# VH-VL binders against Urease accessory protein UreE (ureE), part 10

Target 1, 153 residues: Urease accessory protein UreE (ureE), of Acetivibrio thermocellus (a3dgf7)
Amino acid sequence: MIVERVLYNIKDIDLEKLEVDFVDIEWYEVQKKILRKLSSNGIEVGIRNSNGEALKEGDVLWQEGNKVLVVRIPYCDCIVLKPQNMYEMGKTCYEMGNRHAPLFIDGDELMTPYDEPLMQALIKCGLSPYKKSCKLTTPLGGNLHGYSHSHSH
Below, E stands for the ipSAE of ESMFold2; O stands for the ipSAE of OpenDDE; V2 stands for 0.75 times the mean of E and O plus 0.25 times the DockQ between their complexes.

## First folded at step 4 (VH-VL)

Design b10 (from r10_h1Y with heavy chain F54Y; framework fv_narsoplimab)
Fold by ESMFold2-Fast, scan of step 4:
Structure b10 (fold): chain C 153 residues (1-153), chain A 123 residues (1-123), chain B 106 residues (1-106)
Amino acid sequence: as target 1 above (153 residues)
Amino acid sequence: QVTLKESGPVLVKPTETLTLTCTVSGFSLSNAYMGVSWIRQPPGKALEWLAHIYYNDEKSYRTSLKSRLTISKDTSKNQVVLTMTNMDPVDTATYYCARIFTDYGDSGYFDLWGQGTLVTVSS
Amino acid sequence: QPVLTQPPSLSVSPGQTASITCSGEELGDKYAYWYQQKPGQSPVLVMYQDYKRPSGIPERFSGSNSGNTATLTISGTQAMDEADYYCQAWDSSTWVFGGGTKLTVL
């Protein structure tokens, strides 16, 4: 199937009666214009995200009766840090920015994809980062669009 | 209107097999956000997770009891069934079925619980 | 295979802060969850993913999880908070519950 738009988000509806199927979209794929995926139930899904808006956790891409296809952003290894004061907040953002690390927020915790050199840099600065499997769903500043990777053929 | 209800209460003799049915109402067992677990609590003791089943029939069992446990579902009847073989007096407990709310098994939490059913193992 | 250890009991006076701990090896690398159980009743979720409150749970309930210890904190404790509290975490392929803490409000 081919889906070209987000119909709504599950947070805006009562999902109790729905038959939900997931399509997994990695955090670095949410702004890709074209994706080809397989749903959790084995349905082949082509996504054409032409408006450049990031796909969000819980976005519904397809519906037939009570059957819906919902975006799920998988867990991944992350560095997590809860700044205890303004100094720690500033220091954390500065160190992450220096590494051009994408920054995400959940409550009062900051998180970024796991990167061992950044983990060590944060520890060396006297901060208390820890490694945890998290969903990177809420960007805090920065641009997730346009990540490119040169790969050999 | 969303509920889970365990069958029973049940009296079981030592060495016999326990069968418990959880009847769910108000939600679909075909919803990938949702699964059902069985959890027990012996009198005066801690909660102990036993097994869970998801919309796609993926199952997990407590390692120490895996050889004794089977979990299954019948989506058309809105029921989840737990069987436990070779019952012993130490298995006497209140048995709960609970809904897991999650997008993955290891990220879920038990957001709704049945009332619990007492299983007594005695000769 | 982390074993989750909780103090078996804790007593506070009304209005005091109750801090219930849950200890396990590398628990801070996992999510911790908390359930409240009153006598004769089923458990009720009061905290998920370390510090998130379910709808209907008062703001005086808060949580944390770092290193080897997760903590459920109840500020301005009320008589209605008297209950058994259980922590829970995922361990590889199973869920693990703590031994429970009986909170008494004097």
Scores: ipSAE 0.603, ipTM 0.822, lowest interface PAE 1.2, mean pLDDT 87

Design b11 (from r10_h1Y with heavy chain N56Y; framework fv_narsoplimab)
Fold by ESMFold2-Fast, scan of step 4:
Structure b11 (fold): chain C 153 residues (1-153), chain A 123 residues (1-123), chain B 106 residues (1-106)
Amino acid sequence: as target 1 above (153 residues)
Amino acid sequence: QVTLKESGPVLVKPTETLTLTCTVSGFSLSNAYMGVSWIRQPPGKALEWLAHIFYYDEKSYRTSLKSRLTISKDTSKNQVVLTMTNMDPVDTATYYCARIFTDYGDSGYFDLWGQGTLVTVSS
Amino acid sequence: QPVLTQPPSLSVSPGQTASITCSGEELGDKYAYWYQQKPGQSPVLVMYQDYKRPSGIPERFSGSNSGNTATLTISGTQAMDEADYYCQAWDSSTWVFGGGTKLTVL
């Protein structure tokens, strides 16, 4: 199927009565204009995001009756930091920004995709990073517009 | 209005096979956020996960019991069935079916539980 | 099999803060979940993904997870909070429950 817009977000509706299928969109793909994917149930999905708004966790791209196709941003290995005060928050943002690492937030935790050299650099500058599998769904500042990440092995 | 209900209670003899049915109401077994798990609790002991099944035909079993367990679903009847072979007195427990909610990945949790059913293994 | 260790019992007076711990190797690298079970009843989810409260669970329940220890904290503990509490974590291949903590409010 071909989908060209977000219909609504699943957080705004009652999940209990829906038949839900996922399409996985990586954190670095949310602003791409054209995507070709397979759903979790094996359906071929072409996404034309001509509106230019980033896709979000829980966005509904297609609906027929109670059947819906929902955007999911998968878990991935992350570096996590939990700043204890304003100084640590500032230092974390400064060090991450200085290294051009994308920064995401969930509650009182800051995350970036896992990278061993970055983990070691953060330890060396006196921060307390740890590794955890997380969903990178809420960017903290900066635009991901034009950011691209490609893996082809 | 969302419910899960286990069949039983059941008395089984040692070496016999246990079959339990979980009937769900108020939600779809065709929802990729949701699955059904079987969890047991022997008298006075901790909870122990046994098996789960999800919409996309993902099945998983507790490693130590895998050879004894089978989980299946019938979406048209809103039922999930657990079968456990070669029952032993140590398998005596309250057996729960529970809805497992997952975003996919390395997290999973049981947001709604059935009332539980007592399975007694005795000669 | 992975192991999650909880203290078997904890006693607090009404109005005190109860802190129930769950320990496991590199538990902070995983998500922790908490269930409340009252005598003769099914477990009820009270905390998910370390610190998130389900709808209907009072604000006095909070959670954390760091290093090897996850903690469920109940502020201003009430008699109705008396129950067994179980932690749970996903270990990429299996769901593991802790041994349970009996919280007594006296």
Scores: ipSAE 0.537, ipTM 0.801, lowest interface PAE 1.7, mean pLDDT 87

Design b5 (from r10_h1Y with heavy chain S30R; framework fv_narsoplimab)
Fold by ESMFold2-Fast, scan of step 4:
Structure b5 (fold): chain C 153 residues (1-153), chain A 123 residues (1-123), chain B 106 residues (1-106)
Amino acid sequence: as target 1 above (153 residues)
Amino acid sequence: QVTLKESGPVLVKPTETLTLTCTVSGFSLRNAYMGVSWIRQPPGKALEWLAHIFYNDEKSYRTSLKSRLTISKDTSKNQVVLTMTNMDPVDTATYYCARIFTDYGDSGYFDLWGQGTLVTVSS
Amino acid sequence: QPVLTQPPSLSVSPGQTASITCSGEELGDKYAYWYQQKPGQSPVLVMYQDYKRPSGIPERFSGSNSGNTATLTISGTQAMDEADYYCQAWDSSTWVFGGGTKLTVL
């Protein structure tokens, strides 16, 4: 199927009676204009996000009756920090920003995609980072426009 | 309202096969956020996870019991069935079906539990 | 292993803080979950993903998970909190429950 817009978000509805299928969108793909994916039920999905709005966890892209296709941002290995005070919060944001690492927030936890050199740098500067599988759904700063990852295509 | 209800109670003789049915109401077994697990508790002992099944028929079993366990679902009847072969008196327990809520396997949790059903294995 | 270890019992006076621990290798790298079970009843989820409370669970219940230890904390403990508490975590391909802690309110 081809989907071109977000219909609504699951946070605004009752999930109990829906037949939910997922389309996995990685945290670094949420701004892509064109995506070709396979849903969790094996349906081919073409996403044409022509307006450039970032896809969000729980966005519903398609509905027919009680059947819905929902965006899921998969868990990935992350560095997590729980700043205990204002100093640690400031230190964490400074060290991450200085290294151009994308920063995400969930409650009192700050997180960034796992990177071993960054993990070691954070330990060395006196912070207490740990590795955990997390969803990177809420950027702390602006949006992810202009974020570049150096992976081969 | 969301409910899960186990069949039984059941008396089983040693070496016989146990079959338990969990009937769910108020949610769809075709929902990728939701699955059903079987968990047992021998009298006075801890909870022990046995098996789960998700919307896409993804299944998982407790390693030590894997050869004896089969989990399946019938979405048209809103039922999940657990089969356990070669029953032994040590398998006497209260058996629960519980809904597992997850958007990825390692984030799941058992948010709703059935009332439990007593399975007694004796000669 | 993998094994989740809980103290088998814990006693507190009414109004005091109860801290129930759950220990496992690198448990802080996983999510921990907590269930309350009263005699003759089914377990009830009281804490999920380390520190998140389900709807209907009082704010006096809180959780943490770091290193090798997850903790369920009940502040201002009341008689109604007397129950068995079980921790649970996902480990590779299986769900693992702790042995349970019987909380007695004096």
Scores: ipSAE 0.642, ipTM 0.834, lowest interface PAE 1.2, mean pLDDT 88

Design b9 (from r10_h1Y with heavy chain N56D; framework fv_narsoplimab)
Fold by ESMFold2-Fast, scan of step 4:
Structure b9 (fold): chain C 153 residues (1-153), chain A 123 residues (1-123), chain B 106 residues (1-106)
Amino acid sequence: as target 1 above (153 residues)
Amino acid sequence: QVTLKESGPVLVKPTETLTLTCTVSGFSLSNAYMGVSWIRQPPGKALEWLAHIFYDDEKSYRTSLKSRLTISKDTSKNQVVLTMTNMDPVDTATYYCARIFTDYGDSGYFDLWGQGTLVTVSS
Amino acid sequence: QPVLTQPPSLSVSPGQTASITCSGEELGDKYAYWYQQKPGQSPVLVMYQDYKRPSGIPERFSGSNSGNTATLTISGTQAMDEADYYCQAWDSSTWVFGGGTKLTVL
């Protein structure tokens, strides 16, 4: 099937009686204009998102009766850090920015995709990062595309 | 109204096979956010997870009991069935079915529980 | 099968803070979930994904997960909070429950 827009988000509706199928959209794919995916039930899905809106967790892309196709952002290994003060917040943002790492937020914790050199750099500068499997759904600045292109050196 | 209800109560003799049915209402077993788990609790003891099944028939079993357990669903009847072979008096417990709510299997939680059913194993 | 470690019992006076701990390697990189069970009743979810409260659970219930230890905290404990509390986490391929903590409010 081909879907061209977001119909609504599951947070605005009652999930109970729906037949839900997922399409997994990685955190770095949410702004892509064209995607080809396979749903969790094995349906081939073409997504044409030309309106410039980023796909969000829980977005409904297709519906027929009670059957819906819902965007799901997978968990991935992340560096998580809870800054204790303004200095730690500034230090975290500086170190992340130096590596073009995308920054995400959940509550008062900052997250970025797991990268061992970055983890060690954050520990070395006196911060208390830890590794956890997280959903990267709420960006706090940063370039989502930078991570897919910057591997040299 | 969302409900889960276990069959029983049941009296089983040693070496016999236990079959329990969980009937769900108010939600669809074809919903990818939702699955059903079986959890038991021997008298005065802790909760013990046994098995789960999800919308796509993904199944998992407690490792120590895997050879004895089978879980299946019938979406048209809104039922999940647990089968446990070679019952022993130590398997006497209250058996619960519970809805597992998750967008991924390793992040789920049991948001709604049935009333529980007593399974007694004795000769 | 590894289990999550909880203290078997905890006693507090009405109005005091109860802190119930749950420890296991699974909690270092996985979420903790908490259930309350009163005698003769089914368990009730009281905390999910470390610190999130389900609708209907009082604000005096809070949670955290730091390192390999998750904590369920009940502030201003009331007689109605007397129950068994169980933590839960994912362990690679299975769900595991803690041994349970019997909270007594005297």
Scores: ipSAE 0.517, ipTM 0.802, lowest interface PAE 2.0, mean pLDDT 88

Design c1 (from r10_h1Y with heavy chain T102Y; framework fv_narsoplimab)
Fold by ESMFold2-Fast, scan of step 4:
Structure c1 (fold): chain C 153 residues (1-153), chain A 123 residues (1-123), chain B 106 residues (1-106)
Amino acid sequence: as target 1 above (153 residues)
Amino acid sequence: QVTLKESGPVLVKPTETLTLTCTVSGFSLSNAYMGVSWIRQPPGKALEWLAHIFYNDEKSYRTSLKSRLTISKDTSKNQVVLTMTNMDPVDTATYYCARIFYDYGDSGYFDLWGQGTLVTVSS
Amino acid sequence: QPVLTQPPSLSVSPGQTASITCSGEELGDKYAYWYQQKPGQSPVLVMYQDYKRPSGIPERFSGSNSGNTATLTISGTQAMDEADYYCQAWDSSTWVFGGGTKLTVL
């Protein structure tokens, strides 16, 4: 099937009675305009994101009656850091930003995709990072990647 | 109204096979956010996970008991069935069916529990 | 098979802080979940993904997971909190519960 837009997000509806199938979209693929994937039920899915907005966890791409196809961002190996004070928070953001590492947040934890040189660099500057499997769904600073870093006025 | 209900209670003789049915209401067993597990609790003892069935019919079992356990589902009847062979008095317990909500890949939490059913194994 | 270790019992006076620990190798890189079970009742989720509270669970419940040890903390413990508490972890399509901790408030 070919899907060209997000219909709504599953968080806005009662999901109990739905027949849900997932399409897994990696964190680094959410802004791609064209994707070809297999759903969890083995259905071939072509995604043509004509709206241009980043795909989000829970986005519904297709519906027929109670059957829906939903975006899932799978877990992956991450560096996780829980800043203990404002200094550690500032230092973590500065170091990750300097290395162009994408930064994500969940509660009071900061996370980025696992990269061994970055892990070692964070340890060397006195932070306490650790490795954990995480879902990278809530980016800090937006999802701009290969585009201009300027904000609209 | 979202519910799970175990069959029983049941009295089983040693060496016999146990069959328990969990009837679900208010949600679909074809929903990839959800799966159903069987969990037991002997009197005064800890919770012990036994078996799980995913929306796509994939199954997993507690390693120590996997040769004795079978889990299956019938989506048209909204039922999940657990079969456990060669019952022994040590298997006497309250058996729960519980729904998992997957919040982290295939990991998740048990957000809805049946009331439990007492299975007594005695001669 | 993975093992999650909890202290079997813990006693606190009303208003005191209760800290229930759960230790196991799988907690080093995976989330912990916590359930409360009162006599004759089914378990109820009180904490998920280490530190997140479900709707309806009081703010006095908090959680953490550091190294291989997850902790459920109940501040200002009340008589209504008296129950058995179980931690739970996931390991590759299998689920494991801790041995449970009986919290007595007296």
Scores: ipSAE 0.551, ipTM 0.809, lowest interface PAE 1.5, mean pLDDT 87

Design c10 (from r10_h1Y with heavy chain G105S; framework fv_narsoplimab; at its last look DockQ between E and O 0.03; V2 from the best seeds 0.00; counts 0 for: pae O 7.1 > 2, placed apart)
Fold by OpenDDE, look of step 5:
Structure c10 (fold): chain C 153 residues (1-153), chain A 123 residues (1-123), chain B 106 residues (1-106)
Amino acid sequence: as target 1 above (153 residues)
Amino acid sequence: QVTLKESGPVLVKPTETLTLTCTVSGFSLSNAYMGVSWIRQPPGKALEWLAHIFYNDEKSYRTSLKSRLTISKDTSKNQVVLTMTNMDPVDTATYYCARIFTDYSDSGYFDLWGQGTLVTVSS
Amino acid sequence: QPVLTQPPSLSVSPGQTASITCSGEELGDKYAYWYQQKPGQSPVLVMYQDYKRPSGIPERFSGSNSGNTATLTISGTQAMDEADYYCQAWDSSTWVFGGGTKLTVL
């Protein structure tokens, strides 16, 4: 099966009417040009990103009747921070940026893939991170915003 | 602060084995989304990828040099080690270690580089 | 095995547009990445996934990929842009660099 477009997002419909097969797309795969994946039901899926848009949680890549193939971003261990004020928000972003850590947002929480040294560094900076299993679905700046590297020499 | 730093001998005799160490800080070598590569650059020449080690200890080598290269890591020490056997003057180059912040599946780029270490092979 | 081909050198006057090409069979299906290297320094990522700029990279830098050719474009080229530029791609568990392009700003 080869898919080259997103049909719609499943969040916009009644899920109870659909038979859902998932394709797990890692947070760092959502913008790849080509993906070769196995669905949860064992279907081989080739995904070509033709429009350059990042895949999103819930994107339907295929549909036949009530059967749908849906993008799922799997959970992973994350460092999570909930800034209590603008100062902490700025500090968190600054620290994460300086460490070239990918930054995601969910509501008022910031998150990045778990990394023990980073965890400790944030603590040392006076922040209050915690470990949690999360889906990294929304990069800071929006779903279309790629990871921005900050280089220092 | 995330850094990579190369260390090892700056002078190697022909036929000897080069051992270089990349010490990383600011990230874990066990991070599933990161890896470390060695890349060299002869003076006045292009960049040449040599070897890569993934978070799960899988390894990849440049085909033409595979028989001479060994890459390994010590996660507890935050170190990646490259060994290259039977060194020749043609192997004189600046050797870099660099971080890849992606899985090996159809993509990858080097977002962080060490300063590099010049290794001269001479009798 | 894979090969990425770049022009060895390119010269532009200040303010002109520099276009550095990188050609390879894999670039039709894979992203191109670009690095800037100044004398005595380590390479610096200046473009990822064909057209995306890392933070800190000036807007005058842009990238595209069409067919088997990726292009790094520098508009309004400045003296500070003089450097070697390398394209890079991934293929079959290997990372490949182009031969590099020396950009001279006259």
Scores: ipSAE 0.018, ipTM 0.618, lowest interface PAE 7.1, mean pLDDT 89
Fold by ESMFold2-Fast, scan of step 4:
Parts: C-alpha cells; structure tokens; sequence
Structure c10 (fold): chain C 153 residues (1-153), chain A 123 residues (1-123), chain B 106 residues (1-106)
C-alpha cells in the first residue's frame, strides 16, 4: 500500500480493540519524505510523507475498520546518562552538542545513539554514562523540518 | 474491561498431557502491541515464565521445557491454549495467563494477569 | 540459565523506606520490571522500564537501574505493602524472573 499522511496518533485513542500492525521507522528516518518498508505482517508499504512532518512513535498511517498500521521506532544501542545536578546537565548537553550527537530524553535520562569515542569522552569528563538498548523517540530540543514557527528568529 | 481467565483447576496423572485454555476479553489477539504468556508458580516458589504467543503467531518457549510445550491461539474464539506433555509431580503449580504489552518480543511487561488455575499432578 | 538475584526477605518498620534489589548481567543493558504479589492473589505490575509507575500505583513506589542492579524503593512503607516482590528482565531469548523478596512490615 501507499500511505501519504499521518491520520492520528495511538495515544489519542483506545488501543484495546484495534488490530495493530507495525511499520518500523529508524530514529534517523523519521524526517524522510519517501520510505519503502515491510510491515510486521509482511505487507509492502510505501510512505510518501507529503507534509514533511517528522514521523512519531505511535503515528497511524493507515486504517480500515479496526485494522491500523502504526509507526514503531526500533530499539538501538544508546549512551544513557542521568544528570545528578545542573552542572552535569549542562556538561552533558555541551559535550554531546559539541560532537553533533542527537540528544533524546526519557524521564530524567538523556540518551544518544551509541558511539564509543563519545562514551569514553563522557567518562573522562567525570560523568557516569552507561550503555543501554533504548528507543530514541523524544528529541531534547525541537527539530524543524524545513519550517520555522518559532519565536526565536 | 480487559480480562484473562484460565480454564481449570485440573488434576493430572503423571505422564499425562496438560491442556490449559486462556480466554481473553476486552482486547484483540490481532493487536501487535499485545501477546499472551503462560507463567507458573509452584507452591511457595518463584514465578517461572513458560511461553508466549503474539498476534503474528510468533512463539517462544522456556528453553528447559521447550520439547514439552506447545502454545497456540484461536483469534475467532479469543483463546490461547497451552499444552504440556509428560506431566510430573514437580509440575504442580498455579498456572497464570498474562497479557504481555510490548512492541518487540525482547521488550515488554505483564500488565494484566488472570486469576490463576491450580494444576495438581498426582497419582 | 541466567538468574536474577533478589534477597529472599526484607523487614522494615511502618513509615521506613524499603529497598529491594535485583542483580544480574541482563540489567546492565535491559530494563527491569517489578511485580507485587499478596498471598492467594495474582501478581500486579508495580514498576516498568526501570522507573515508570503504572496508573494506580502510589507515588511511594519508585525504581532505578544502575549497572547490573535494579532497585525498587518503597518510601513510607505501609502494612498494605507487605507482599512478595518479583523483578523481571529479558535474557537474550526468554523472560526471567528473580527469586522473589518477601517484604515484612513489622
């Protein structure tokens, strides 16, 4: 099938009675305009994201009755760090930003895709990072996909 | 309201085959976020995971018991069935079916549990 | 078979903090989950993905996972918290439970 837009997100509806099928979108693919994928049920899916909005975990791309196709962002190896104070938060953001590492947040933990040189750099700075398999779904800081609606500039 | 209910209780003789049915209500067995697991607990002992099945018929079994276990589902009846062959007195336990909420088979948690059913293996 | 190690028992006085640990190599890179089981009852999920509390579970319950040790913490422990507590994690191809910790509130 070919899907061209996000219909809604699973968080806004009652999940219990749906027949859900997944399409896996890697964290680095969420802003791609064109993707060709296989669903978890083996259905060929062409995604043409005409509106350019980044795909999110739980986005519904197709529906027929109670059958829905839902975006899933896979787990991957990550560096995870729980800042203990404002200094550690600032230091972590500075070090990751300096290396152009994408920053994600889950609760009070910061995470980025696993990179051994960055892991060692964070340890050397006196921080306590650790390796964990995580979903990179919530960016810390906004991503603008060819649009600016911000008050900043 | 979402519920899971095990068949039984059951008395099984040594060497016989155990068959347990879990009837689910309030959610679809065709939902990729949801699977059903069987978990047992011998009297006074820890929980032991046995098997799971997901919407696409993906199955997994406890390694030490794999040759004795079969899990299947009937989506039209909202039922999951566990079969365990060659029962032994040490298999006496409370058997639970539980919903596993997951987006991958290697991640998830048992968010809803049935009441449990007692399986006694005795001559 | 890999094991998750929990202390078999823990006693605290009402109002004190109970800390139940779960240790295993799996916890270094996988999430921990926690279940509460009272006598004659089914287990109830009390903590998922290390520190996330399900709806209906009191704020007194918190969780963490650092290194190879996950911890379930109950602040201001009450008599109603007396139960067996089990941790759970993924182990390459199967789910494993810890041996359980019997929490007594005296």
Amino acid sequence: as target 1 above (153 residues)
Amino acid sequence: QVTLKESGPVLVKPTETLTLTCTVSGFSLSNAYMGVSWIRQPPGKALEWLAHIFYNDEKSYRTSLKSRLTISKDTSKNQVVLTMTNMDPVDTATYYCARIFTDYSDSGYFDLWGQGTLVTVSS
Amino acid sequence: QPVLTQPPSLSVSPGQTASITCSGEELGDKYAYWYQQKPGQSPVLVMYQDYKRPSGIPERFSGSNSGNTATLTISGTQAMDEADYYCQAWDSSTWVFGGGTKLTVL
Scores: ipSAE 0.659, ipTM 0.837, lowest interface PAE 1.0, mean pLDDT 88
Fold by ESMFold2, look of step 5:
Structure c10 (fold): chain C 153 residues (1-153), chain A 123 residues (1-123), chain B 106 residues (1-106)
Amino acid sequence: as target 1 above (153 residues)
Amino acid sequence: QVTLKESGPVLVKPTETLTLTCTVSGFSLSNAYMGVSWIRQPPGKALEWLAHIFYNDEKSYRTSLKSRLTISKDTSKNQVVLTMTNMDPVDTATYYCARIFTDYSDSGYFDLWGQGTLVTVSS
Amino acid sequence: QPVLTQPPSLSVSPGQTASITCSGEELGDKYAYWYQQKPGQSPVLVMYQDYKRPSGIPERFSGSNSGNTATLTISGTQAMDEADYYCQAWDSSTWVFGGGTKLTVL
């Protein structure tokens, strides 16, 4: 199928009686203009995201009756930090900004896709990063325009 | 209102096959955010996960019991069925069905539980 | 078969802080989940994804996961918190529960 816009987000409705199928959109793909995917049930999906707005976790791309196709941003390996004070928060954001690394936030955790050189650099700065499987959905800056999984972060 | 309800025999003889049915209401078994598991708890003992079935009919089983367990679902009847072969008195337990709520399989949690049904295995 | 190890019991006085631990190799890079079970009742989720509280769970419940150990913490423990507590994790293709901790409030 071909989908060209986001209809609504699953967070805004009662999903209990829906028949839900997922299409996996990687965190670095959310602003790509053209995507070709297989849904979790094996349906071929073409996505035309012409306006460039980021696809979000839970976005509904297609609906017929109670059947919906929903964006899922998969878990990936991440560097995670729980800053204990404003210095650690500032230092982490500074190091990420210098590297153009994408920075995400959830609760008291700062997250970025795993990168061994960055992991070691954060350790050398006296921070306490650790590796964890996370879902990268809430960018600190709000947009990920221009990122690619083929580039170093 | 979302519910899960277990049904099946209360008393089973050794070597028989146990068949338990979980009837769900208020949610779809074709919802990718959701799956159904069976968990048991022997009297006075810990919870033990047994088997899970996903919306797309993918299945997983507790490794030590895999040869004895079969899980299936019938979406048209809103039912998830567990069979366990070669029952033994050690299998006496309360059997629960429970809903997993997850958007990815490595972070799922049991957000709703049935009341459970006590199955006693005796001679 | 993965193993999640919990102390079998813990006693606290009312108003004190209870810290229930859960240790296992899979907790090093996976989330921990916690369930409360009162006598004669089904388990109820009280913590998910290490530290997130479901709706209706009081703020005195908190959670953490560091190293290979997850901790459920109840501050200002009340008599109604007396229950069995189970941790849970996912290991590749299976779900696993800890052995349970009986929390007694005396």
Scores: ipSAE 0.432, ipTM 0.781, lowest interface PAE 2.3, mean pLDDT 87
ESMFold2 (binder alone), look of step 5: mean pLDDT 89; pTM 0.927

Design c11 (framework fv_narsoplimab)
Fold by ESMFold2-Fast, scan of step 4:
Structure c11 (fold): chain C 153 residues (1-153), chain A 122 residues (1-122), chain B 106 residues (1-106)
Amino acid sequence: as target 1 above (153 residues)
Amino acid sequence: QVTLKESGPVLVKPTETLTLTCTVSGFSLSNAYMGVSWIRQPPGKALEWLAHIFYNDEKSYRTSLKSRLTISKDTSKNQVVLTMTNMDPVDTATYYCARIFTDYGDSYFDLWGQGTLVTVSS
Amino acid sequence: QPVLTQPPSLSVSPGQTASITCSGEELGDKYAYWYQQKPGQSPVLVMYQDYKRPSGIPERFSGSNSGNTATLTISGTQAMDEADYYCQAWDSSTWVFGGGTKLTVL
């Protein structure tokens, strides 16, 4: 199937009686304009994101009766850090920014995709990062497309 | 609105086979967010996971009891069935069916049935 | 095989803070969940993904999970909070429950 827009988000409705199928969109793919995916039930899905808005966890892309196709952003290994004060917040953002690591937030915790050199750097700075499987759904700051873009030579 | 209800209660003789049915209402067994698990609790003891089944018929069993357990579902009847062979008095417990809320790499029990007492005695 | 250890009992006075612990190797690398079970009743989810409260659960319930220990904290403990509390973790293919903690409010 070909889907061209987000119909609504699953959080705004009662999902109990729906027949839900997932399409997995990685955190680094949410702003891509064209995606070709396979749903959890084996349906081939072409996504044409014409509005340029990032796909979000729970976005409904297709519906027929009670059958819906819902965006899921998979869990991945992450570095997680809960800054204890302004210094730690600043230090964390600075260290992650210097390494061009995409930064995400959930509550009062900061997270980025797992990278062993970055984990070690944060530990050496006196911070308390830890490894955890997380959903990277809420970017902190800037355009996510910019984080994944490779600079030309 | 959303409910899970276990069949029973049941009295089972040693060596006999137990069959329990969980009837669900208010949600679809074809929903990829959801699964159903069987969990038991012997009198005065801790909760003990037995088996689960997901929307796509993916199944898993407690390793120590795997040879005795079978879980299946009938989506048209909104039912999940657990079968346990060679029952022993130590299997006497309250048996619960519980809904699993699952989301790629994370799963937990968000709703529980009322439980049904299974007594194994001669 | 992962094992979750809870103290078998905990007593607090009304209005005090109760802290129920759940210990397991690298538990902080996983999500912890908490269930409340009152006598003769089914378990009820009271905390999910370490620190998130389901709708209908009083705000005096909070959670944390770091290192090897997850904690369910009940501030201003009420008589109605008296129950058995079970922690749970998901480890890719298996469900692990703690042994349970009987919270008594005297």
Scores: ipSAE 0.419, ipTM 0.780, lowest interface PAE 2.6, mean pLDDT 87

